# VHH binders against Ni-sirohydrochlorin a,c-diamide reductive cyclase complex, component CfbD (cfbD), part 33

Target 1, 370 residues: Ni-sirohydrochlorin a,c-diamide reductive cyclase complex, component CfbD (cfbD), of Methanosarcina acetivorans (q8tjz8)
Amino acid sequence: MTQKEISIIHPRPSSIVAALYTLRDLNVDVAILHGPPGCSFKHARLLEEDGIHVVTTGLDENGFVFGGHDRLVEVINKSIELFNPKILGVVGTCASMIIGEEMHDAVLEANPDIPVIEVEVHAGYHNNTRGVLFALESALDAGIIDRKEFERQEYLLIKATEVEKRFGAASKEYLAPSRGDLKYKVAKRLIELLKEGKKGLVIMNAKKETGYMFADITLAVSEVAAALGKKENLVNMANIDPELGLPRVRQHAQYIMRDFIAHGVEIHEIIGGMDEYPIAGEKVSELIKEKYSDYDFAVITGVPHAIPMENLQHMELISITNGPRQVLPLKEMGHEHVLVEIDLHPKTLGVSEIVESEFGATLREVAKEA
Below, E stands for the ipSAE of ESMFold2; O stands for the ipSAE of OpenDDE; V2 stands for 0.75 times the mean of E and O plus 0.25 times the DockQ between their complexes.

## First folded at step 14 (VHH; framework vhh_brivekimig_d4)

Design t5 (from s2 with T57S; at its last look DockQ between E and O 0.87; V2 from the best seeds 0.81)
Fold by ESMFold2, look of step 14:
Structure t5 (fold): chain B 370 residues (1-370), chain A 123 residues (1-123)
Amino acid sequence: as target 1 above (370 residues)
Amino acid sequence: EVQLVESGGGVVQPGGSLRLSCAASGFTFSSYGMEWVRQAPGKGPEWVSSISGSGGSTLYADSVKGRFTISRDNSKNTLYLQMNSLRPEDTALYYCAKGSGYSYGKYPRFDYSSQGTLVTVSS
């Protein structure tokens, strides 16, 4: 281990939830939760908005004692009949309800003519990376991803964990949620910087579908700068390489870039794929050192804490996160202004276009008064 | 008034090729990104391909990548889609769309579209 482990006492998503979102990223059509009907209910509803059918075996007390083999076979067959899926996922829901041989035996008995990703996971793991890793291992074994992509995802998962432990939600035993700085005040400051002729970097380092909302900030800043005659003072960077990532992640990058093209906004530097937010900051830092060291400010969206500070120290930083517990760590790193998009996750599930952000809307409204 | 007029659709066997054209008028063509969108029977609209105003950037949906090529001739105000290795699943009404430019988060990504030209891929 390269650093001390700390005790994290604020809530975080379970390994079961992490597995479900990994199945979504693989474009699984139906995910079966093998367990009680209430397990992961809220996330199941959110995933259905994102186009994945989430169903349950609905185990009762007899199922807990004897396993749910026949029920799982029944739900597999019914799911195929109802949804005609191309890829099926089966996710365990607790240690006593996860009987690995019975779950696999049920899949073998149903014998579907499609790939099945079996994720033997429960909520009791130390951290949720086990759910992601198990889902990816099963996808590799099923031939859905190759070993190169698996090793890349494993590496990115390690790097994401390191970022969160060092600078993120896992960096302290407890982090109080915060609403961040006042959006209208920061919008006024940003407009002042533009009016003064300052040169700015607009850096989107977004995690997957969250980019649909963070990209709106790139649009809004570009639109306001253009209205002020200052668009040439901006350089846009974004982690939207459309060739990198699991299928859904590539789709997000494609749709966001499509929308930038449609709205006439140029992205001057592609800094990685939408799953590369944990490591894209190194490329940002190198680009600043090589090309942009004379820039005055940066607007950083998504995962700003993944960007090294050594080449940002002279800049005024306006950082936008969706994590209310991220405000203090960003301030401690030296980010002057920290804003929170509090309801980002529900607003970005199931969308296929850039969606309006609260800061983007605020910036546009304040600009009308300028 | 903005006008987009497409042509080049028709019936073709699987494995065949078609070239669609979209003639644009009523706006500065080179200033706007353009798209091809298709709608199969009983389905919603599906984005196919995009091209920047200058033509310097192109982007394709995974379902058509390697088979379709978007291009534009800004001197003729014309957008093209070369469609090769056609499959029955490519059967759809194809239309071109003009990017909206700055929309301040309220406008759809395109503000004008053509009526469409039917492409039917069948034996």
Scores: ipSAE 0.681, ipTM 0.899, lowest interface PAE 1.2, mean pLDDT 87
Fold by OpenDDE, look of step 14:
Structure t5 (fold): chain B 370 residues (1-370), chain A 123 residues (1-123)
Amino acid sequence: as target 1 above (370 residues)
Amino acid sequence: EVQLVESGGGVVQPGGSLRLSCAASGFTFSSYGMEWVRQAPGKGPEWVSSISGSGGSTLYADSVKGRFTISRDNSKNTLYLQMNSLRPEDTALYYCAKGSGYSYGKYPRFDYSSQGTLVTVSS
């Protein structure tokens, strides 16, 4: 059922930023923002820490009036000279859109001998998925991805949008941010459940690099369970298939899985790739129905609202998200305990190993006292 | 005391094969995941492969996938790396590392590593 488009008044991610992150996922070496120097500044800095060079054409008042073509050509050439990229990205902005010049003309003039992903995008789109789609389309055209992968990604984008509209930040006109429930209280409850001998599912359904911190929660729960002699009471699920997704996405999955192995945590069920968070819930539901219908509680990290409630309704749910605006929707869905990892995204950009979470740390600390 | 001693390195021609071994002592070998890491001249360390304590799970870097095979014999406390179809790019110091296990939030991923064995792939 195509849910009626509602007017959302809280801020949402930018399509420009979405395009940049997609370029990162494609292992683009340099991304050129064709716009003012301050456009997407914060995200640009974060992405630089993740190994992609982000530069700007620095369009100003003169550029707005007289055009940005020559400047873009100059920056393309300079970027090639400075960074010797294997793949170059060029991303439009609101400014470039308003100016109305074709970025492609500048690319043609510069004539780089490397693939260029051109993304004609601005921040005026209501759905940030447009930025992703445009980047992927251009990547397809450049031969960086094949049709099969493109179609897969497109499908996932559609599903992600559906989840957002039904249960996510796009589900209401306004969602107030919340920090959720107190971590130490929830930690105590989790320990109680374990002490009582309850069976639990630990489900990581994480989106890309955010998995590095959510994985810590999986570790912490296992560690605590083991300390209590209840390790066998837990089943770990994670969307960390190392074979699925764009190059960087696959790498995240590999590194996380590597770390799980190193830390002695077994993942009993792989429920998808790290880009399949919108549909991983289908696998979870099937597994619960088939194997785990008698389990008592679930710890769900990442994108809990993408997991259908049909087979979870009898379980006590502990959900951890990085979206403050996701708290209310999760509560309304029936998740009893909802926690938020604040600033998770910035903390996981550029990392290659599991990062300690606040809840994980809290759980470990509380367990020492138990 | 934890000890990891690697062997099996040497010089091999492109397309050749080597088998590395890592003898472990000083800990319950089967309880820990193990990994191989390599460091090429002028480059940083690169993760190569991991194997769970039971041996039921294995993982490979893309650069070695399909060519290398990690295995272990828990009865012998020994980790192995079968390297086939070797390339000049595989030239590196190879060392085995012990997973940290339940570290309770303390990192790094591994807490012990061997001294390394040199693998040289050259014509």
Scores: ipSAE 0.887, ipTM 0.967, lowest interface PAE 0.5, mean pLDDT 93
ESMFold2 (binder alone), look of step 14: mean pLDDT 80; pTM 0.810

## First folded at step 15 (VHH)

Design v1 (from t5 with S103T; framework vhh_brivekimig_d4; at its last look DockQ between E and O 0.60; V2 from the best seeds 0.73)
Fold by ESMFold2, look of step 15:
Structure v1 (fold): chain B 370 residues (1-370), chain A 123 residues (1-123)
Amino acid sequence: as target 1 above (370 residues)
Amino acid sequence: EVQLVESGGGVVQPGGSLRLSCAASGFTFSSYGMEWVRQAPGKGPEWVSSISGSGGSTLYADSVKGRFTISRDNSKNTLYLQMNSLRPEDTALYYCAKGSGYTYGKYPRFDYSSQGTLVTVSS
C-alpha cells in the first residue's frame, strides 16, 4: 500500500553531507569520502575549517570498478599516518551497481587500532535523514554511543522531521527564500517595548553550532535592556544544557554557557540540549503557562517554528531564523516580525565563542540613536 | 587598575592534588564571572572552568569534570581551583581571567588575565 507524500522540489542537502555533519558531531577526526574527489567538496572544505580532516579516495567510475578496495585501504593507512586520528570515518558516495565492494572488507584489511565509523549512503536518497541514521547506527555498532543515546537521537530526528513537515521547510512543495522584515525597524520596535516597561522573553532555541550567533542576540538584548534600566523586565531561556547531546553538541553548549557567564548574562531557564530544538518548545510552553503568562513580547531565535503557539498568541513576537524559506511559515503561524540571519552556518563553523549577529549589531546601533 | 595574581602551583605526582588561588583587586569582584585557563607547553590556551559572579553557576571542560572544582570567596576577592586526581596531561601554566561583562559588540569574553602559576604532573 502506497502512501502519497508531498514532493519537496526546492534544493536540500544530500544524505552524504548529513552523514559528514553527524561524524563531526561524534568528534570524528578524519572522514574519508570513498569516491570522486569533487563529491560534497564545498561542505568538506567547510568541515575542514571546523577541524575535521576530510580526504577522498579520488576514484572516478572506472576506478570504482577496478581498484576501489585497494585504494581505500591505502587512504586509510595514509590517513592514520598523517593525522593519528582517535576516530576514523569512512563514507560511501556511489550508486549501488558501480560499487562492487564492501567497505568493511577494506577496513578489516587495513586493521586500524582505532574505532572506525562506516557509513554507506548514496546521494540518491530523497531525504537527508537516512545519512544521519546510518552514521548513528554505525556509531552504535562501533560502541562510540550506547543504545540509550542512539534511541534519544533517533527520537529527536523523528521530532525534527515532524516539525519541518508541519511548520518548516518541508511544509510545502516549494517555499521561496526571503530576507524577512527590516532589521532596523524591528530593532526600533524592540527598544520601544523596553522603554515602555514591557516584559519580554528572550528565547534561544538554537540548533547546535548556530547558537554561537543566535546567542549574540540574547547578549545584545540584555545589553540594551541594561542600558535602559530595564534588565529586570527580561527572562532569558536557552537550550544550552551542556550534559545533553553528542560530544561536539555538548561542547557548543559549554562554550556558549561559558561566554554568557563571562559577559554576565543570566540564563533563567535551561530548556534542553542543543540537539533538543525540536522538543524544547514544550518546556517553553509549560514555563510560560506556569510562570510567564503575563509577559508582553518574545524574542525567539534559532528554530522559532518548533515552539508551540498556544501560550504565545497574546505576545508580540520577534523571531529570528537562519532559514530564508522559513519566513512565510512563521508569518502564517502568527509571528509578527521575522528576521533572517543569512550565511550563519559558514560563520559558526570552527568558532569556539559567541560571534556578532546582524540583528545584534543593528540593535546596539539603534540603541545609541535613541 | 585590574590585578589578578595566582598562586598554589607546583610539582605533584599523578593522582595528586593541588589548590590554586587567584587574588583579585581593582574591580568589583562579585560583579564579574571568572574563569581558569591553562596553556600546556607549545599549545594554545585551553578553557578549564568558569564561575558566575555570585558563584551560583559553575561550568567545566569535559577533560576536567569530576576532578576539578572552581569556587570563589567574594568576601576575600579570591578565586580558587581545587584540582584532584591529576594526570600528566594536566601539566600547564594555569591563569585566571576576569569576564568582560557587557561589551556592546567588542566580543572578547575576558578583558584581563594574569601571568599564571605552573602546575607540573610527573613521577
Scores: ipSAE 0.704, ipTM 0.909, lowest interface PAE 1.2, mean pLDDT 86
Fold by OpenDDE, look of step 15:
Structure v1 (fold): chain B 370 residues (1-370), chain A 123 residues (1-123)
Amino acid sequence: as target 1 above (370 residues)
Amino acid sequence: EVQLVESGGGVVQPGGSLRLSCAASGFTFSSYGMEWVRQAPGKGPEWVSSISGSGGSTLYADSVKGRFTISRDNSKNTLYLQMNSLRPEDTALYYCAKGSGYTYGKYPRFDYSSQGTLVTVSS
């Protein structure tokens, strides 16, 4: 019975944006949006902070009628001249799709001496993962990634989609945004648990660069525990395997791990790569069953809804997410405390070190009074 | 006072091996993560490798992965860097550094040695 796809009416990132982020993950130097200057403007600006040049062909009404081929050729050449990229990305838009010209023809005419990842995409796909897939397919064709990595990424995308449909933002037609529970109250509760001598799991299941801020929560919990003489009561888990993922993803893991080491935080369990947030819960469940079944509480950051509840039911759960629309689903799953780091994503673009979180900061402050 | 003293540097041919040591004093060695950093002539500092306080976690820069091994002996307060398959591009002054732990604010800081040990890989 083909589960009738729920028609979601709240906004989500488009396939165009997904493609752009994928290009970033592949360490593309320049991404050209073949479309109007306003297309994906906000995300484009954010990505520029993360080290990728994003330019646009600036298609206008004339371009819509007369075509954008020449303009694309011009912008390709200009981009090469300005930025001397090692890898170039060209991403289609709704406009380019409507115009109906083959972007490849423009690339051929420009004849760059560097690999070009061409992504013919528009914002009209029901599944935003299409943008990722198209980018990866093109990257594979260009020899930027191998077949093994492609298949791995494809698998993870499928799993990510499943998680989102079941427990995430795609799980309902409409999810109202929420700021979640008050951070200071939850911080007090966490401190109480520690003071009582309770055993806790600190689980970071973060998606890519978001890990820079979620890692601060891991850090803060350790700091507070240490201050209370309860450091041994905690087990840290994190999906920061530096060997897994596309180049930028691996780099994030590396930087975060380095910072943990610098701060004296031991990660006791590596539960996957920073692109494996959809399946990291499987490892968590296994570990809990095997080693940590007697623990009392869990602090889960990143994508808490990807962690199966089967082995968490007896624990008091403190979950921190960056999606305000994830609050209700997490509550429904049985997470007692749900916090939201607002605007976390923009705050972690372009960084190479752990970024202080609101909850981390709150926890530290509350601990001073305790 | 935190003291870090590197040793083991020298001149080696491409493909050769060296083992660097860093003797630490002035702090509880096992409580801090340690790292190696190198600086080649005319270049900025480059992170090489890190190791957690317990030694349970190790991390390597891509440029040295598979060739270098970081380790520590907490009973001797000593950090090590085994360097194999050395290349000319590995030529640099190598420093050991102490992690800041929980004492430093928002961003990790490192206490670096002031001297370093010179590694020269030349045919």
Scores: ipSAE 0.850, ipTM 0.949, lowest interface PAE 0.5, mean pLDDT 93
ESMFold2 (binder alone), look of step 15: mean pLDDT 79; pTM 0.805

Design v2 (from t5 with Y102W; framework vhh_brivekimig_d4; at its last look DockQ between E and O 0.58; V2 from the best seeds 0.60)
Fold by OpenDDE, look of step 15:
Structure v2 (fold): chain B 370 residues (1-370), chain A 123 residues (1-123)
Amino acid sequence: as target 1 above (370 residues)
Amino acid sequence: EVQLVESGGGVVQPGGSLRLSCAASGFTFSSYGMEWVRQAPGKGPEWVSSISGSGGSTLYADSVKGRFTISRDNSKNTLYLQMNSLRPEDTALYYCAKGSGWSYGKYPRFDYSSQGTLVTVSS
């Protein structure tokens, strides 16, 4: 029975944006948006902070009528001249789609001596994952990734979609944004649990660069536990396998792990790569069943709704997410405490070190008074 | 005072091996993560490898993965870097560094050795 796709009416990232982020993950140096200058402007600016140059062909009303081929060729050449990229990305838009010209023709005419990832995409796809897929397919064709990695990514995309449809932002027609529970209150509760000698799991299941801030929560919990003489009561889990994922994703994992080591934080269980947030919960469940069934509470950061509840039902759950629209679904799942790190994503773009979180900071402050 | 003293550097041919050591003093060695960093002539510092206090976790830069092995002997307060299959691009001054441990800082701080040990890979 084909589960009737729910019509989602709240905004979400487009396939164009998804493609751009994928290019970033592939360490593309320059991404050209073939479209109007305002297309994906905010995300483009954010990505620039993360080390990828994003430029636009600046299609206007004239371009819509007379075509954008020549302009694209010009911008390709200009981009090569300005940035000397090793890999170039060209991403279509709604405008380019409507114009109906083949972007490949422009690439051929420009004839760059470097690999080009061409992504013919628009914002009209039902699933934003199409942008990722198209980018990966093109990357495969260009020899930037191998078939094995492609298939792995494809699988993860499917799983991510399933998680979002079942428990995430795609689970309802409309989800109202919420700031979640008060961080101060939850921090007090966490400290109480620690003072009582309760055993806790600190589970980081983060999506890519968001891990830089979620990692601070892992750090903060450990710091507070140590201050209370309860460090041994905690088990840290994190999806920071540095061997898994596209180049940038692996780098994030590496940097975060390095910082954990520097701060004296031991990750007791690696539960996957930073692109495996959709399936990391399987490992968590297995570990709980095998080793940690007697633990009392769990602090879950990143994508808490991807963690199956089967083995978490007896635990007091503190979940931290970056999506305001995830609060209700998490509450419905049985997460008692749900916090939101607002604007986490923009704050973690372009960083290479753990970034202080609001909850982490709050927890540290509350602990000083305890 | 934290003291870190590197040794084991030298001249080796491509494909050769070296083992670096870092003798640590002035702190509880087993309580801190350690790392190796290298600096080639005319280049900035490059992180090479890290190891947790217990030695249970290790991490490597992509450039050295599969060739280098970081280890530690906490009973001897010594950090090691086994370098195999050395390449000319591995030529650098190698430093060991101590992690900051529990610090309320936004970013990890490292205590680096002031001396380093020179590794030269040349035919």
Scores: ipSAE 0.682, ipTM 0.888, lowest interface PAE 0.7, mean pLDDT 92
Fold by ESMFold2, look of step 15:
Structure v2 (fold): chain B 370 residues (1-370), chain A 123 residues (1-123)
Amino acid sequence: as target 1 above (370 residues)
Amino acid sequence: EVQLVESGGGVVQPGGSLRLSCAASGFTFSSYGMEWVRQAPGKGPEWVSSISGSGGSTLYADSVKGRFTISRDNSKNTLYLQMNSLRPEDTALYYCAKGSGWSYGKYPRFDYSSQGTLVTVSS
């Protein structure tokens, strides 16, 4: 079965959804879905909770054939009147029609005095990076981002895809979801390691807003270590550089760092921006080799499979992911304990501060009983 | 009891400067991170700046970076905000907030905040 590419049959997100979240990260104020009503409705509601106004032209089949242009002009004008946006997104969605020139002609006729990101997105089951790239290319053409940032985002997409194909959700033809190891047992083990005076790394390698919950695990481990008199045995690493990323991504990093300051938690090593989770592992490996090779265990949150194993093999690894299908790949890589934070995504949309994780709550509760 | 009292607000022309002070009592000041928050008329609260308990780490919102400087004097239990190059958009009620610090459990970012001092930037 040499030269055969892996065929992935478990569910994957659509290119339309990927484009919408990219517009959110660019701080687009209004996104107009040009197409039938109900297209991407669940994600539209979630984006509205995250502060993006999502509206639709609501076309049926006849509307696309006979008059979609006029409806789009009407919705553009109404959206500007209602929301006074600084940046407008228009996303061609869910239609069997070729709508690109119709969409652009409508934008030209409406002639808004603000930048417009025009994205034509096909529903795709296999290549959701097209949605991200189309949104970024349109943002570049509109002058919203410069070429340096576009190339950086393109590079990060390539690296993220590589990580998922090698070690992630795209690494096998099918990966069953799993809840992972029992949280209370892993919490007991972590407390044992701290009581024994073991030295640990707490590494947050989170993707964007997911960091609001994974950062709680950093808080919880720090709190328990402090209560045991072992705070100085821990080194905290996190990918929360507030100067890297699209505007919303930088904002997440700022708010998480602000919250660490408020809770008195030090981050000893900044390992990258919150969009750099696919490549931050190289920095982690270099730091361990140079400064932390004698450490006994690591708590790794977010995207643990993006961290190379080269300098981790001697450590006991406690890894926390939000991907239920990530459990088996992490175990096969050698991560001894793998935990899953269920429902992370809906709990972190629209928030502007650290939110409690299930493992953080479990660890705190077990520590009280110790 | 925890008390935070601001002073130093007032009316200033665009381009001017003000220095806000926040006098703290009722807790070990140096053990807690502190922040400044502002609320403009008709707007929600906006985080402005944070400083660690030791003063070794500072962080600023993009809207004020390069113009505002947060500092603290732990011997006087006082937090400061030096505001330079003020703009009309900086007009707001400014208040200081005490970080919640280490705790068992989920607590909000700050556990006490002051009443505030008004800054008006107008010609």
Scores: ipSAE 0.543, ipTM 0.847, lowest interface PAE 1.9, mean pLDDT 85
ESMFold2 (binder alone), look of step 15: mean pLDDT 79; pTM 0.805

